# Designs tried in a protein design chat: VH-VL binders against o74797. Part 9

Target 1, 157 residues: o74797
Amino acid sequence: MGKFALNLNAELTGVKNLAPKDEESFYYAFKVQCSGCREIHDNAIEISRSETHSIPGSKGEANLIWTCKNCRKTCSFVIEGPFSPYNDSQETKKVLVLECRGCELVEFIPQGEWIANGAESNTLFDEIVLEDDWYDYDENASSEVSITNLEWSISKA
Short names: E, the ipSAE of ESMFold2; O, the ipSAE of OpenDDE; V2, 0.75 times the mean of E and O plus 0.25 times the DockQ between their complexes.

## First folded at step 5 (VH-VL)

Design a02 (framework fv_zimberelimab; at its last look DockQ between E and O 0.75; V2 from the best seeds 0.00; counts 0 for: pae E 6.4 > 2)
Fold by ESMFold2-Fast, scan of step 5:
Structure a02 (fold): chain C 157 residues (1-157), chain A 124 residues (1-124), chain B 110 residues (1-110)
Amino acid sequence: as target 1 above (157 residues)
Amino acid sequence: QLQLQESGPGLVKPSETLTLTCTVSGGSISSSSYYWVWIRQPPGKGLEWIGSIYYSGRTYYNPSLKSRVTVSVDTSKNQFSLKLNSVAATDTALYYCARHVGYQYTGESYFDYWGQGTLVTVSS
Amino acid sequence: QSALTQPASVSGSPGQSITISCTGTSSDVGRYNYVSWYQQHPGKAPELMIYDVSNRPSGVSDRFSGSKSGNTASLTISGLQAEDEADYYCSSYAGSYTWVFGGGTKLTVL
């Protein structure tokens, strides 16, 4: 069992409050390594705060119950609270915490749609994709906006 | 053996709601290994995934259809249903129900059993 | 338009081998090993031929094989037979509990 933090460092130009769109139902994608056999799973797993499953043989619940294909060890994942909106341009910040049993998080895959607000205008940008750098224009502020140099990392929480 | 059978109206008027039901026989819908799925195929065209449901009632929808689609499940009747709101001529298609094996919990992902399909024509 | 790109048609003679490609993006075919292939004869429901890139379900001929390289998955049919004439569709997991299909390929056996 361990707690893992998802960290983000990104350069924000003209935007604030970067977070997943519809955060409660957002699917966080991770590559995982089984703690028992050390195999890294071929496919990413996806975890959402909106899903709950009973842990077999336990009174506890998890957001995902997963079985290692190689050694058949049961793994569980729990997201602790919502994503913390990122406002810390060019600084590494802890944005999400997960409690993992039987597995370790190896890599985050920033799939799906994200949202942010214009820094001074509060203009909503609600179709941000972060698998590469993002660029747009804030008509209310008459300025270009961007999210660039995204670095995701996983550390012990 | 598992069998899936679609049922519902063959003709729906534009702007109305299409309702289809899939009856599952030869196996229980209440299984953690499977999702229950609606897929459509306009005449002479390709397949389009509409949405899926888990026996718990959890739903997953094609983003392009999400605002118009509702999938529900009735485990007591071993059935699941599709409602598609505000239909237009472009919704004319063969509608299939199918079973999906997997995905994260099994390490596999595929559609293994399909109903025979039911043709729905949207016309005034 | 379909999310995954397939050639509209392919053709071959009995006994030959043909390959059908299915090209997606780094967020679907390129990311997940959840590619499946379906055969559809006129007037019939699709039937599973290959799942998880290269696995065959029971009852499917070993003349059918699947593979993947980068963002492109392929279905290969060896020893082509008249009954193989059909439409073929690929499907891939696309993340966030969504699935996409290819536009379909019509296989003609000469």
Scores: ipSAE 0.630, ipTM 0.866, lowest interface PAE 1.8, mean pLDDT 91
Fold by ESMFold2, look of step 6:
Structure a02 (fold): chain C 157 residues (1-157), chain A 124 residues (1-124), chain B 110 residues (1-110)
Amino acid sequence: as target 1 above (157 residues)
Amino acid sequence: QLQLQESGPGLVKPSETLTLTCTVSGGSISSSSYYWVWIRQPPGKGLEWIGSIYYSGRTYYNPSLKSRVTVSVDTSKNQFSLKLNSVAATDTALYYCARHVGYQYTGESYFDYWGQGTLVTVSS
Amino acid sequence: QSALTQPASVSGSPGQSITISCTGTSSDVGRYNYVSWYQQHPGKAPELMIYDVSNRPSGVSDRFSGSKSGNTASLTISGLQAEDEADYYCSSYAGSYTWVFGGGTKLTVL
């Protein structure tokens, strides 16, 4: 079994506290590789803290139970601890930890809506989409804001 | 064999609440492998997914209907139900309950067992 | 109105092949390989014909096949028979445990 860290490095201009908009209901999307047969599956899985499912043949629970299409091995995924809001512009920081059994996380897909605040103004930006660079205007700070050069990586925790 | 049967009124007045119940027989609703769904078909039109429920009570709704819909489950009766509030003529449809074979345990996603459907007319 | 676009009707002669398209977006058909196809005869409930883009459930004729390219999924029926005359619906996963259907295609066998 293994723990995986999701890491982020991004250039923040004029914003702070980058995080999922609603952490409890947010769906984290990952491409996965089966540990048994080594296939990288063409459907990304989606894991949410709000989902709880029984592990077959076990007393344990996970946020997602998934069966490898190729070898039929059962995989489980657990989100551990909170998402750590990202603040350290242009530094690689661990933002999320997952425990995975039977599969390995190989790629994060930053779909969904994200939230951040103006760095000095606390202006709320709650419709941030990170599948490409994001730009907006902070009227309270009279300045342009952005989140750019996103680099997501996955490492052993 | 697993069977699904819809029950409820065939006629509902505008602005009232439509309530339908699906009874599952020949199998347990408390399975971790399945979602229980409501799908409707307006006369002469296509299918529309309304919402789904997991046996734990977790629900998922079509965004276009989310403000008016509630799905619930009663595992002791092996049933799940649909409530659609503030109905209008556009809610006239054939309503199906169905079982969704969920991706959690199989890596697959499809609707394998369907009820016969029940026609609900919204009329004054 | 439907999240997935299908032609309203298609037709073919017995023994021929026909293809029904199902066009979505990069957020559903283009993102996920959870596309399924359902056949519906008048007055009856839909029946699963294809799941996961191209898989046939047990008991479905090998005349039915599915494929996908980009944002468009396709159902192909070869060796067309009179019984194949029905309405056909596609569906796709749309993320966050939501599903969408196409508006349906009426297949006429001439």
Scores: ipSAE 0.120, ipTM 0.697, lowest interface PAE 6.4, mean pLDDT 89
Fold by OpenDDE, look of step 6:
Structure a02 (fold): chain C 157 residues (1-157), chain A 124 residues (1-124), chain B 110 residues (1-110)
Amino acid sequence: as target 1 above (157 residues)
Amino acid sequence: QLQLQESGPGLVKPSETLTLTCTVSGGSISSSSYYWVWIRQPPGKGLEWIGSIYYSGRTYYNPSLKSRVTVSVDTSKNQFSLKLNSVAATDTALYYCARHVGYQYTGESYFDYWGQGTLVTVSS
Amino acid sequence: QSALTQPASVSGSPGQSITISCTGTSSDVGRYNYVSWYQQHPGKAPELMIYDVSNRPSGVSDRFSGSKSGNTASLTISGLQAEDEADYYCSSYAGSYTWVFGGGTKLTVL
């Protein structure tokens, strides 16, 4: 219970400002562990800023209300603050913060499309898939671009 | 027991808007555990998910249909509806409404209750 | 979203066992255990037969079973009976609150 940080370490070549495409409607996928029964669920849950749900027994709202299949404990997830575009190549940086109640984040699943700009040309790359290393070419800069050696981690915020 | 029933015109002209309503009985649409879904099946073809709506009004659409589809919910009437704009012959299908169990609340995901379907033919 | 891939048709004799495959991608079948199977007789609505890869709803015969390996889910029907002749569809969660169906498989009992 508490706040968790999503951290990213990646090697950026020729690109900058790595971030989710359409961040407002982007679904961040996480594997979670129930704080009640301590089961780690193998199916990822998805959390988006565009989602809003009433927290049972509370006046508050969350981006996701999730119930543990095993013990039926209810968890709430709130995305706090904007995604911080990643620019520090080969350095681990906190890119997102979530408040989690009843569950803990265990693993981030980098699904969906991401965006970045050419480091020099500012060319928009808007079809980046980060499940593996990404390679492309910046026509305006006449240079190869890539995002490689991605390491996602979760820590207490 | 829960029952879903589709209703609406069985014939729509090309370029017009297809409108269907699903009436739910034996249970409330205002449940956090379920999505309410439209699925269609062209004659002799397979199933295609059209869109889903949560009781709160949150909608989710098939990307291939998103620009033409609107799903709405009326919790007071225990109904939800489908509008499909600019229809063509390819939109001719059996249209089903269904209930979808959401993984967020059950840890499972499937369509457990279906209407009997209503045939909508797009023709001049 | 692209439909999941199923064989167009399968057949078997009464008493035999048949398997229907449902192949997706690492973003749907391969990622989630939210695969369900539906039986559809002519002129009828689909009926849930298997959910979450291998679970049977109450009232569904234990002759129906499901499994998954990699990006491929499978429906197995043992002890085939005439009443099993129908179309079968798989479905999977595909992320971002989207769902996909397979193209369907026509099962003929010889």
Scores: ipSAE 0.668, ipTM 0.899, lowest interface PAE 0.9, mean pLDDT 96
ESMFold2 (binder alone), look of step 6: mean pLDDT 91; pTM 0.919

Design a03 (framework fv_zimberelimab; at its last look DockQ between E and O 0.86; V2 from the best seeds 0.00; counts 0 for: pae E 8.7 > 2)
Fold by ESMFold2, look of step 6:
Structure a03 (fold): chain C 157 residues (1-157), chain A 124 residues (1-124), chain B 110 residues (1-110)
Amino acid sequence: as target 1 above (157 residues)
Amino acid sequence: QLQLQESGPGLVKPSETLTLTCTVSGGSISSSSYYWVWIRQPPGKGLEWIGSIYYSGRTYYNPSLKSRVTVSVDTSKNQFSLKLNSVAATDTALYYCARHVGYQYTGYSYFDYWGQGTLVTVSS
Amino acid sequence: QSALTQPASVSGSPGQSITISCTGTSSDVGRYNYVSWYQQHPGKAPELMIYDVSNRPSGVSDRFSGSKSGNTASLTISGLQAEDEADYYCSSYAGSYTWVFGGGTKLTVL
């Protein structure tokens, strides 16, 4: 059983509070490695706080129960605590913690829609995609905004 | 042997609500391994996934239809249903119910059992 | 929701091999190995032919095979027979528990 931290370092220009859009129903995508057979699976898994499933043979619950196709070991994933909105431009910060049994997290895939606000204007940007650098214009602040040089990393917590 | 059968009206007026029911026989709808899905096919055209439901009531919808669609399940009748609001002529299609061996738990992803389909025409 | 791209039609003679392509994006076919293929004869429901890119369910002939490279999946039918004349659809997982289908390919056996 292991805890993993998702970390972000990004350059924020003119925006704050970078977070998943509608975090409760957001699906976090990860590539995983089975702890039993050590295979890295080609398909990413998707974990959401909105999913709650009973762990077989236990009174515990998880956000995802997943079976390794290679060795048939059952894996479970739990999101622990809130997503921490990212604000500290160019600093690596822990944004999410997950508890994983039977698998290790090896890569985060920042799919889906993200949300942020203009740093001074509070202009809403709610259609942010982060699989590449993001650029926009804040009409209320009359300035360009961006989220660039994104570095996602996973560490053992 | 598992069978799925669609039922509901064949004709619906524009702006009304389409309601279809799928009855599952030869197996239980209450399973942690499967999602129950609606898929449609306009005459002479391709397939479109509408939405899915897990037996607990958790739903997933095609983003292009999400504002108009509701899928529900009644485990006591071994049935699940589709409700599509505010229909238009473009909603005319052959509607299938199907079983999906889903992402959760199994790790597999395909639609293995299909109903025979029911044609719904939207006409004033 | 975007559809996967398939050729509208393909033809072949009995005994030949044909290939049907299914092109998606890096967010579906390119990201996931959850591609399935369905055969649909006129007036009938679709039937599963291939799942998880290349797996054949029980009862499907080994003349049917699947593969994937980059954002494109392929269905290959070898030893073409008259009974193979049908419509063929691909599908892919598209993330966040959503699914997309291709527009379909009419296979004609000459």
Scores: ipSAE 0.012, ipTM 0.639, lowest interface PAE 8.7, mean pLDDT 88
Fold by OpenDDE, look of step 6:
Structure a03 (fold): chain C 157 residues (1-157), chain A 124 residues (1-124), chain B 110 residues (1-110)
Amino acid sequence: as target 1 above (157 residues)
Amino acid sequence: QLQLQESGPGLVKPSETLTLTCTVSGGSISSSSYYWVWIRQPPGKGLEWIGSIYYSGRTYYNPSLKSRVTVSVDTSKNQFSLKLNSVAATDTALYYCARHVGYQYTGYSYFDYWGQGTLVTVSS
Amino acid sequence: QSALTQPASVSGSPGQSITISCTGTSSDVGRYNYVSWYQQHPGKAPELMIYDVSNRPSGVSDRFSGSKSGNTASLTISGLQAEDEADYYCSSYAGSYTWVFGGGTKLTVL
């Protein structure tokens, strides 16, 4: 069995509690490698807690069932535990864990909207896009806020 | 072979609800490989994805229509339906039901089977 | 959700080769290979011609081919025939279980 961890390293300025917006319905996008034929697929797959699928030949369920179009091996993906809000600026932290069978996670593709709070003001920023560095202004704290130098990585959990 | 056929009223008054049903034959809606989709095409215009439903009842909607759209499925009848509330003249279109092959289970994403389409005119 | 961009019309003579472009963004065409093409004759439902950028369903002529570069997918029709005159639509997965179509291209065979 393969459990994988999504790790984040980022520089947080003036913000805290970085997490996906509407985490329950958030789609985490990954590039995957088939454990059968070892092909790395160009298309990202998306995994959400809100999705549930029956695992073929099993009584279990997964958030995603995916088939390698090359060798036709079936993969299952399950998100384990909640997303851990990121607060440790410039430190690599595990933010999500997934159980993957038949495939391996290779790369995380940041997408969608994310949320964070002003570090001091607790102001909610709910339209954060992390495909690039993010900059904004906290009017309550009268200070610039940012999330920069984002580094996502996958490791064995 | 798989066939899809739309049914419902061809005329709807403004502000009323458009209701269509797609009957699927030659195959089961209860398949993990497919989504069941509504797509519309205003006269002389392009195609617009309205919404999709999985056999489990999971729905996905076009953000521009989400507030007005409801898609449902009846696996016992091998049918799925579309409801579009508060219709206006701009909702006049050919409405297609279609089968969509999802990337789950298949590794691909496309619409492979289409109904013949049914014209719905919104007029007072 | 904005439509993918296609030229309004293209034309060619019988036997020629024409190409229809479909331009999206880094969030749809540029991100996924889930690009498909559909042919629609007047009064008919769309028919799948290409899927996954470049694959042909069984029964579709090998005169139809697809490719993609960056945020732009392309449909090429070689050996143009009168029967190819139709509207052509591209489609792409757009993430989060949403799909988008192009505006359509009218192909005229001169």
Scores: ipSAE 0.583, ipTM 0.875, lowest interface PAE 1.1, mean pLDDT 95
Fold by ESMFold2-Fast, scan of step 5:
Structure a03 (fold): chain C 157 residues (1-157), chain A 124 residues (1-124), chain B 110 residues (1-110)
Amino acid sequence: as target 1 above (157 residues)
Amino acid sequence: QLQLQESGPGLVKPSETLTLTCTVSGGSISSSSYYWVWIRQPPGKGLEWIGSIYYSGRTYYNPSLKSRVTVSVDTSKNQFSLKLNSVAATDTALYYCARHVGYQYTGYSYFDYWGQGTLVTVSS
Amino acid sequence: QSALTQPASVSGSPGQSITISCTGTSSDVGRYNYVSWYQQHPGKAPELMIYDVSNRPSGVSDRFSGSKSGNTASLTISGLQAEDEADYYCSSYAGSYTWVFGGGTKLTVL
């Protein structure tokens, strides 16, 4: 069993409070490596705080129960709490923590929709996509906004 | 000998709610390995995934239909149902129920058994 | 319309090989190895032919094979027979517990 932290470093221009849209039901996508056979699974797994499953052979629960296709060992993932909104432009911050049994997180895929607020206007941007650099305009502040140079990393927590 | 069979009205009026039921026989709906699915096909066109349900009641919907669709399951009757609100002529289609091998629970993702389909015409 | 792009039609003679493409994006076909193919004869429900890119269910002829490169999956049918004449649909996982289908390809065996 290990704890893993998802870290973000991004350049924010004119926005604050970057976070997943509808965070509780948001599906966090990761490439994973089985601790038993060392296989890196060819498909990303997806984990949401809204999902709960019983761990086979245990009275414990997890947000995802996943079976390694190569060695058939059972792996489990637990998200320790909600995503921490990112406000620290150009600084690396821990935004999410997961407890993993039987596997390790190796890569985060920033799929889905994200939200942020205009830094001074509080304008809601609710259709942000982070698989590339994001650009938009804040009409209330009469300024261009952006989220660029996104660096996601995974560390042991 | 798993078999799925759709049932419901063949004709509904615009603005009304369409209700279809799928009866599963030869296997249990109460299995962690499967999702139960509605897929439709307008005449002469392709397939469109509508939504899926897990035996626990957890639902997943096509974003383009989410505001109008409700899928429910009755494990005691081995059935699951589709409600589609505010129907229009564009909802005219063959409606299939199907079994989906669970994406993350089985490590595979595919639709392995399909009902024969039921034609629903939306007309005044 | 359809999230995945397939050619509207393809044709071949008995004994030949044909290939049907299924093109998506880096968020579906390009990201996941959860591509399946379905055969539909007139008046019948779709039947699973290939799952998870290249796997055949029991009972499906080895003349049917699947592959994927980048954002494009392919179904290849070798040794074409008259009974292969049908519509073929691809499907892919699209993330966040959603699935998409291709527009379908009509195979004519000449």
Scores: ipSAE 0.604, ipTM 0.866, lowest interface PAE 2.0, mean pLDDT 91
ESMFold2 (binder alone), look of step 6: mean pLDDT 88; pTM 0.834

Design a04 (framework fv_zimberelimab)
Fold by ESMFold2-Fast, scan of step 5:
Structure a04 (fold): chain C 157 residues (1-157), chain A 124 residues (1-124), chain B 110 residues (1-110)
Amino acid sequence: as target 1 above (157 residues)
Amino acid sequence: QLQLQESGPGLVKPSETLTLTCTVSGGSISSSSYYWVWIRQPPGKGLEWIGSIYYSGRTYYNPSLKSRVTVSVDTSKNQFSLKLNSVAATDTALYYCARHVGYQYEGKSYFDYWGQGTLVTVSS
Amino acid sequence: QSALTQPASVSGSPGQSITISCTGTSSDVGRYNYVSWYQQHPGKAPELMIYDVSNRPSGVSDRFSGSKSGNTASLTISGLQAEDEADYYCSSYAGSYTWVFGGGTKLTVL
C-alpha cells in the first residue's frame, strides 16, 4: 500500500535520454525491508515489468511476490509505468515509481546495461554500465562523453 | 526418485541447429519452486550455464549465447528442450539438463538434480 | 574464460584440510549470498555439495563447509579422504536471472 520513487542525480556530459536497455524486460535490483518485522532481506530482489504473478488470496497481479523469511508476511511489488529517461544533469529527478505492499524499498543497485544518446549527435550508446562512472567517445560529435557522480535515492512517492 | 534424462543427436554438423530434450520423471515440471536448466561442459573444461525456463514458458539466457539459444517447455510431456542455432566446433560439449531451486520465491539458488549428460560433437 | 576464478589445482594428504577459493566481482559473489559448490568425479555429472554460501544438503559430509568474504567464496574440506579427489566448481548468481561458474579446481589426494 505504499508508493516509492527511485530518484537519480547524475552529471551528464554530451549524452541525453539515460535509461535501462530493453526497459520492459530490465531487472531493477533493490534491497527491501519487510514492513511487518522490519527485517532487511540479505539478498537484493529483482523486479521487471515483463514478469507478472498472481497475488495469493487476491484477484490482483504483481511483478514480484516475495515472502519475508523472518515473519512469513507476503510482499508484492508493482512497477508503475516505464522508467522516465534521465535528462536533468546534476538535478535530482524521479525516474521510476513502484507500488509496494507489505514491504519497503531501501536501496537501489544499478546493475545491468543502460542506454543513452549523444546529446547533439543522437549516437546510440547501448552498453553503458552504471555501477561506476562511465566514459566513452562520440565519433559523430568528435567529443568525449561521460556519466559521473551517480546518486540514487529512494523516497515515498 | 526425481530423474532427468537428456536425449538428442551425438553428432551435429557445423552451421546446423542442435536440438536436445530433457525428460523429467518422478516429479512435476509444473511447479513455482523450480526452474529447468541447460548447462554444458566442453571436454576438459568447466561448466557454462546456457539458459533456464520456468514452467510458465518464461526464459532466461546466458548473454553470450542469447542470439543462438531457445529453450522451450512442454508441461504435458514433463519435458523441456534446447535449440542451439549455427553450431561450431566450439559448441562440442557434454550437455546437462538440471533443476534449479528458487531463487526469489524460495530465497535459495542452487542446481540440485542433474541428468547424466549427453555428449554432442560438432564435426563435419 | 570462466567468470569466477578458481585455482586450477589443489592437493593434500589424507586427514589434512584444504581450501578452494572462488573469486568473482562485486556484482556476483560480492552482492549475492547465492554461491554453490559442485563435486564432479570423472565420467559423472556434478553433485551439489554446498548451497547459499554455507548450507549443506542432506547426505553431504560435514567435512565440507563453505564461507564468503567480500568477492571471494571458499570451500573447505577437512579430514581429507581419497574419495574427495575430484573436480570442484563454484557457481554464483550474477544478477538479471543469470548464473556463472568458476573454471574448476582439480583436487588431488596424495
Scores: ipSAE 0.580, ipTM 0.854, lowest interface PAE 2.1, mean pLDDT 90

Design a05 (framework fv_zimberelimab)
Fold by ESMFold2-Fast, scan of step 5:
Structure a05 (fold): chain C 157 residues (1-157), chain A 124 residues (1-124), chain B 110 residues (1-110)
Amino acid sequence: as target 1 above (157 residues)
Amino acid sequence: QLQLQESGPGLVKPSETLTLTCTVSGGSISSSSYYWVWIRQPPGKGLEWIGSIYYSGRTYYNPSLKSRVTVSVDTSKNQFSLKLNSVAATDTALYYCARHVGYQYTSKSYFDYWGQGTLVTVSS
Amino acid sequence: QSALTQPASVSGSPGQSITISCTGTSSDVGRYNYVSWYQQHPGKAPELMIYDVSNRPSGVSDRFSGSKSGNTASLTISGLQAEDEADYYCSSYAGSYTWVFGGGTKLTVL
């Protein structure tokens, strides 16, 4: 059992409120390590706040129940609240917290579509992809926008 | 060894509903690492993605088909199914089920295992 | 019409190299690094040859390689062999968990 924080540090130019698109149903991808056998799985797991499963041997619920292929240990993941929109350009901010039982988060895999607003225009950018640096143009502000130098890290919360 | 096998009618009349089932063997459909997919191929033509489903029941559909298509999953039977409503001659195709690798470290998106395909002819 | 443009056919001689292009838009091939290639022999299901632009799955010959520049992805097959005769399809992520395919290219080894 433990709590883990997903942290982001990124350079925002001309945008604010960076967050997953349709956050409630967004799938967060993580590489995980089993606490029992210490194996780090080659495949990432995907966790969404919209999914709930019964925790084996408990009346509680989790967003994902995962079984280690090596030792068969059951692991559970609970997302604590929604992603916190990132507005802290070039500062490290805790953006998501997960409670993990039987396993630990090792690495975040940025996938899926993200959203942001033009900093002054509020123009919606709703197809942002964060595997590499993102660049676009804000027609309403007549300026280039970007999200660059993305650094994701996982810490104990 | 993971195997996917399509099953369903070989002939469907125009305006009827086509129902196909994919049976997964040699692996569990109840996995957070994969999506389960329907792809079709009209005779002599290219591939068209129809839709995908996660073991939880979450679906994604090709916008051109989404008013007519429903994909469902039955984890207790290790199966997933396609329903395509109001079929026409243009729906005549080989229908494949496939596994889509989700977001893995060595790859972010690809179809790694395919069934052998089942031919569906739409004709009066 | 296919969302991604491939030449209908390409040909080469044994031992030569050939390249098959796959051209999309700034909303699919030009935006995402999620391009895959599939080989289909007559009467058979497609088989994965390349994924994530340039990665090969285990068991695929290193004669097959992939690349991308702008809105165009390319599959290159070196040291052509008769068994390479097949249809080749590209696929790309197109946003919002949707995928598109190319129209396919028939490779003939002459």
Scores: ipSAE 0.000, ipTM 0.513, lowest interface PAE 13.3, mean pLDDT 86

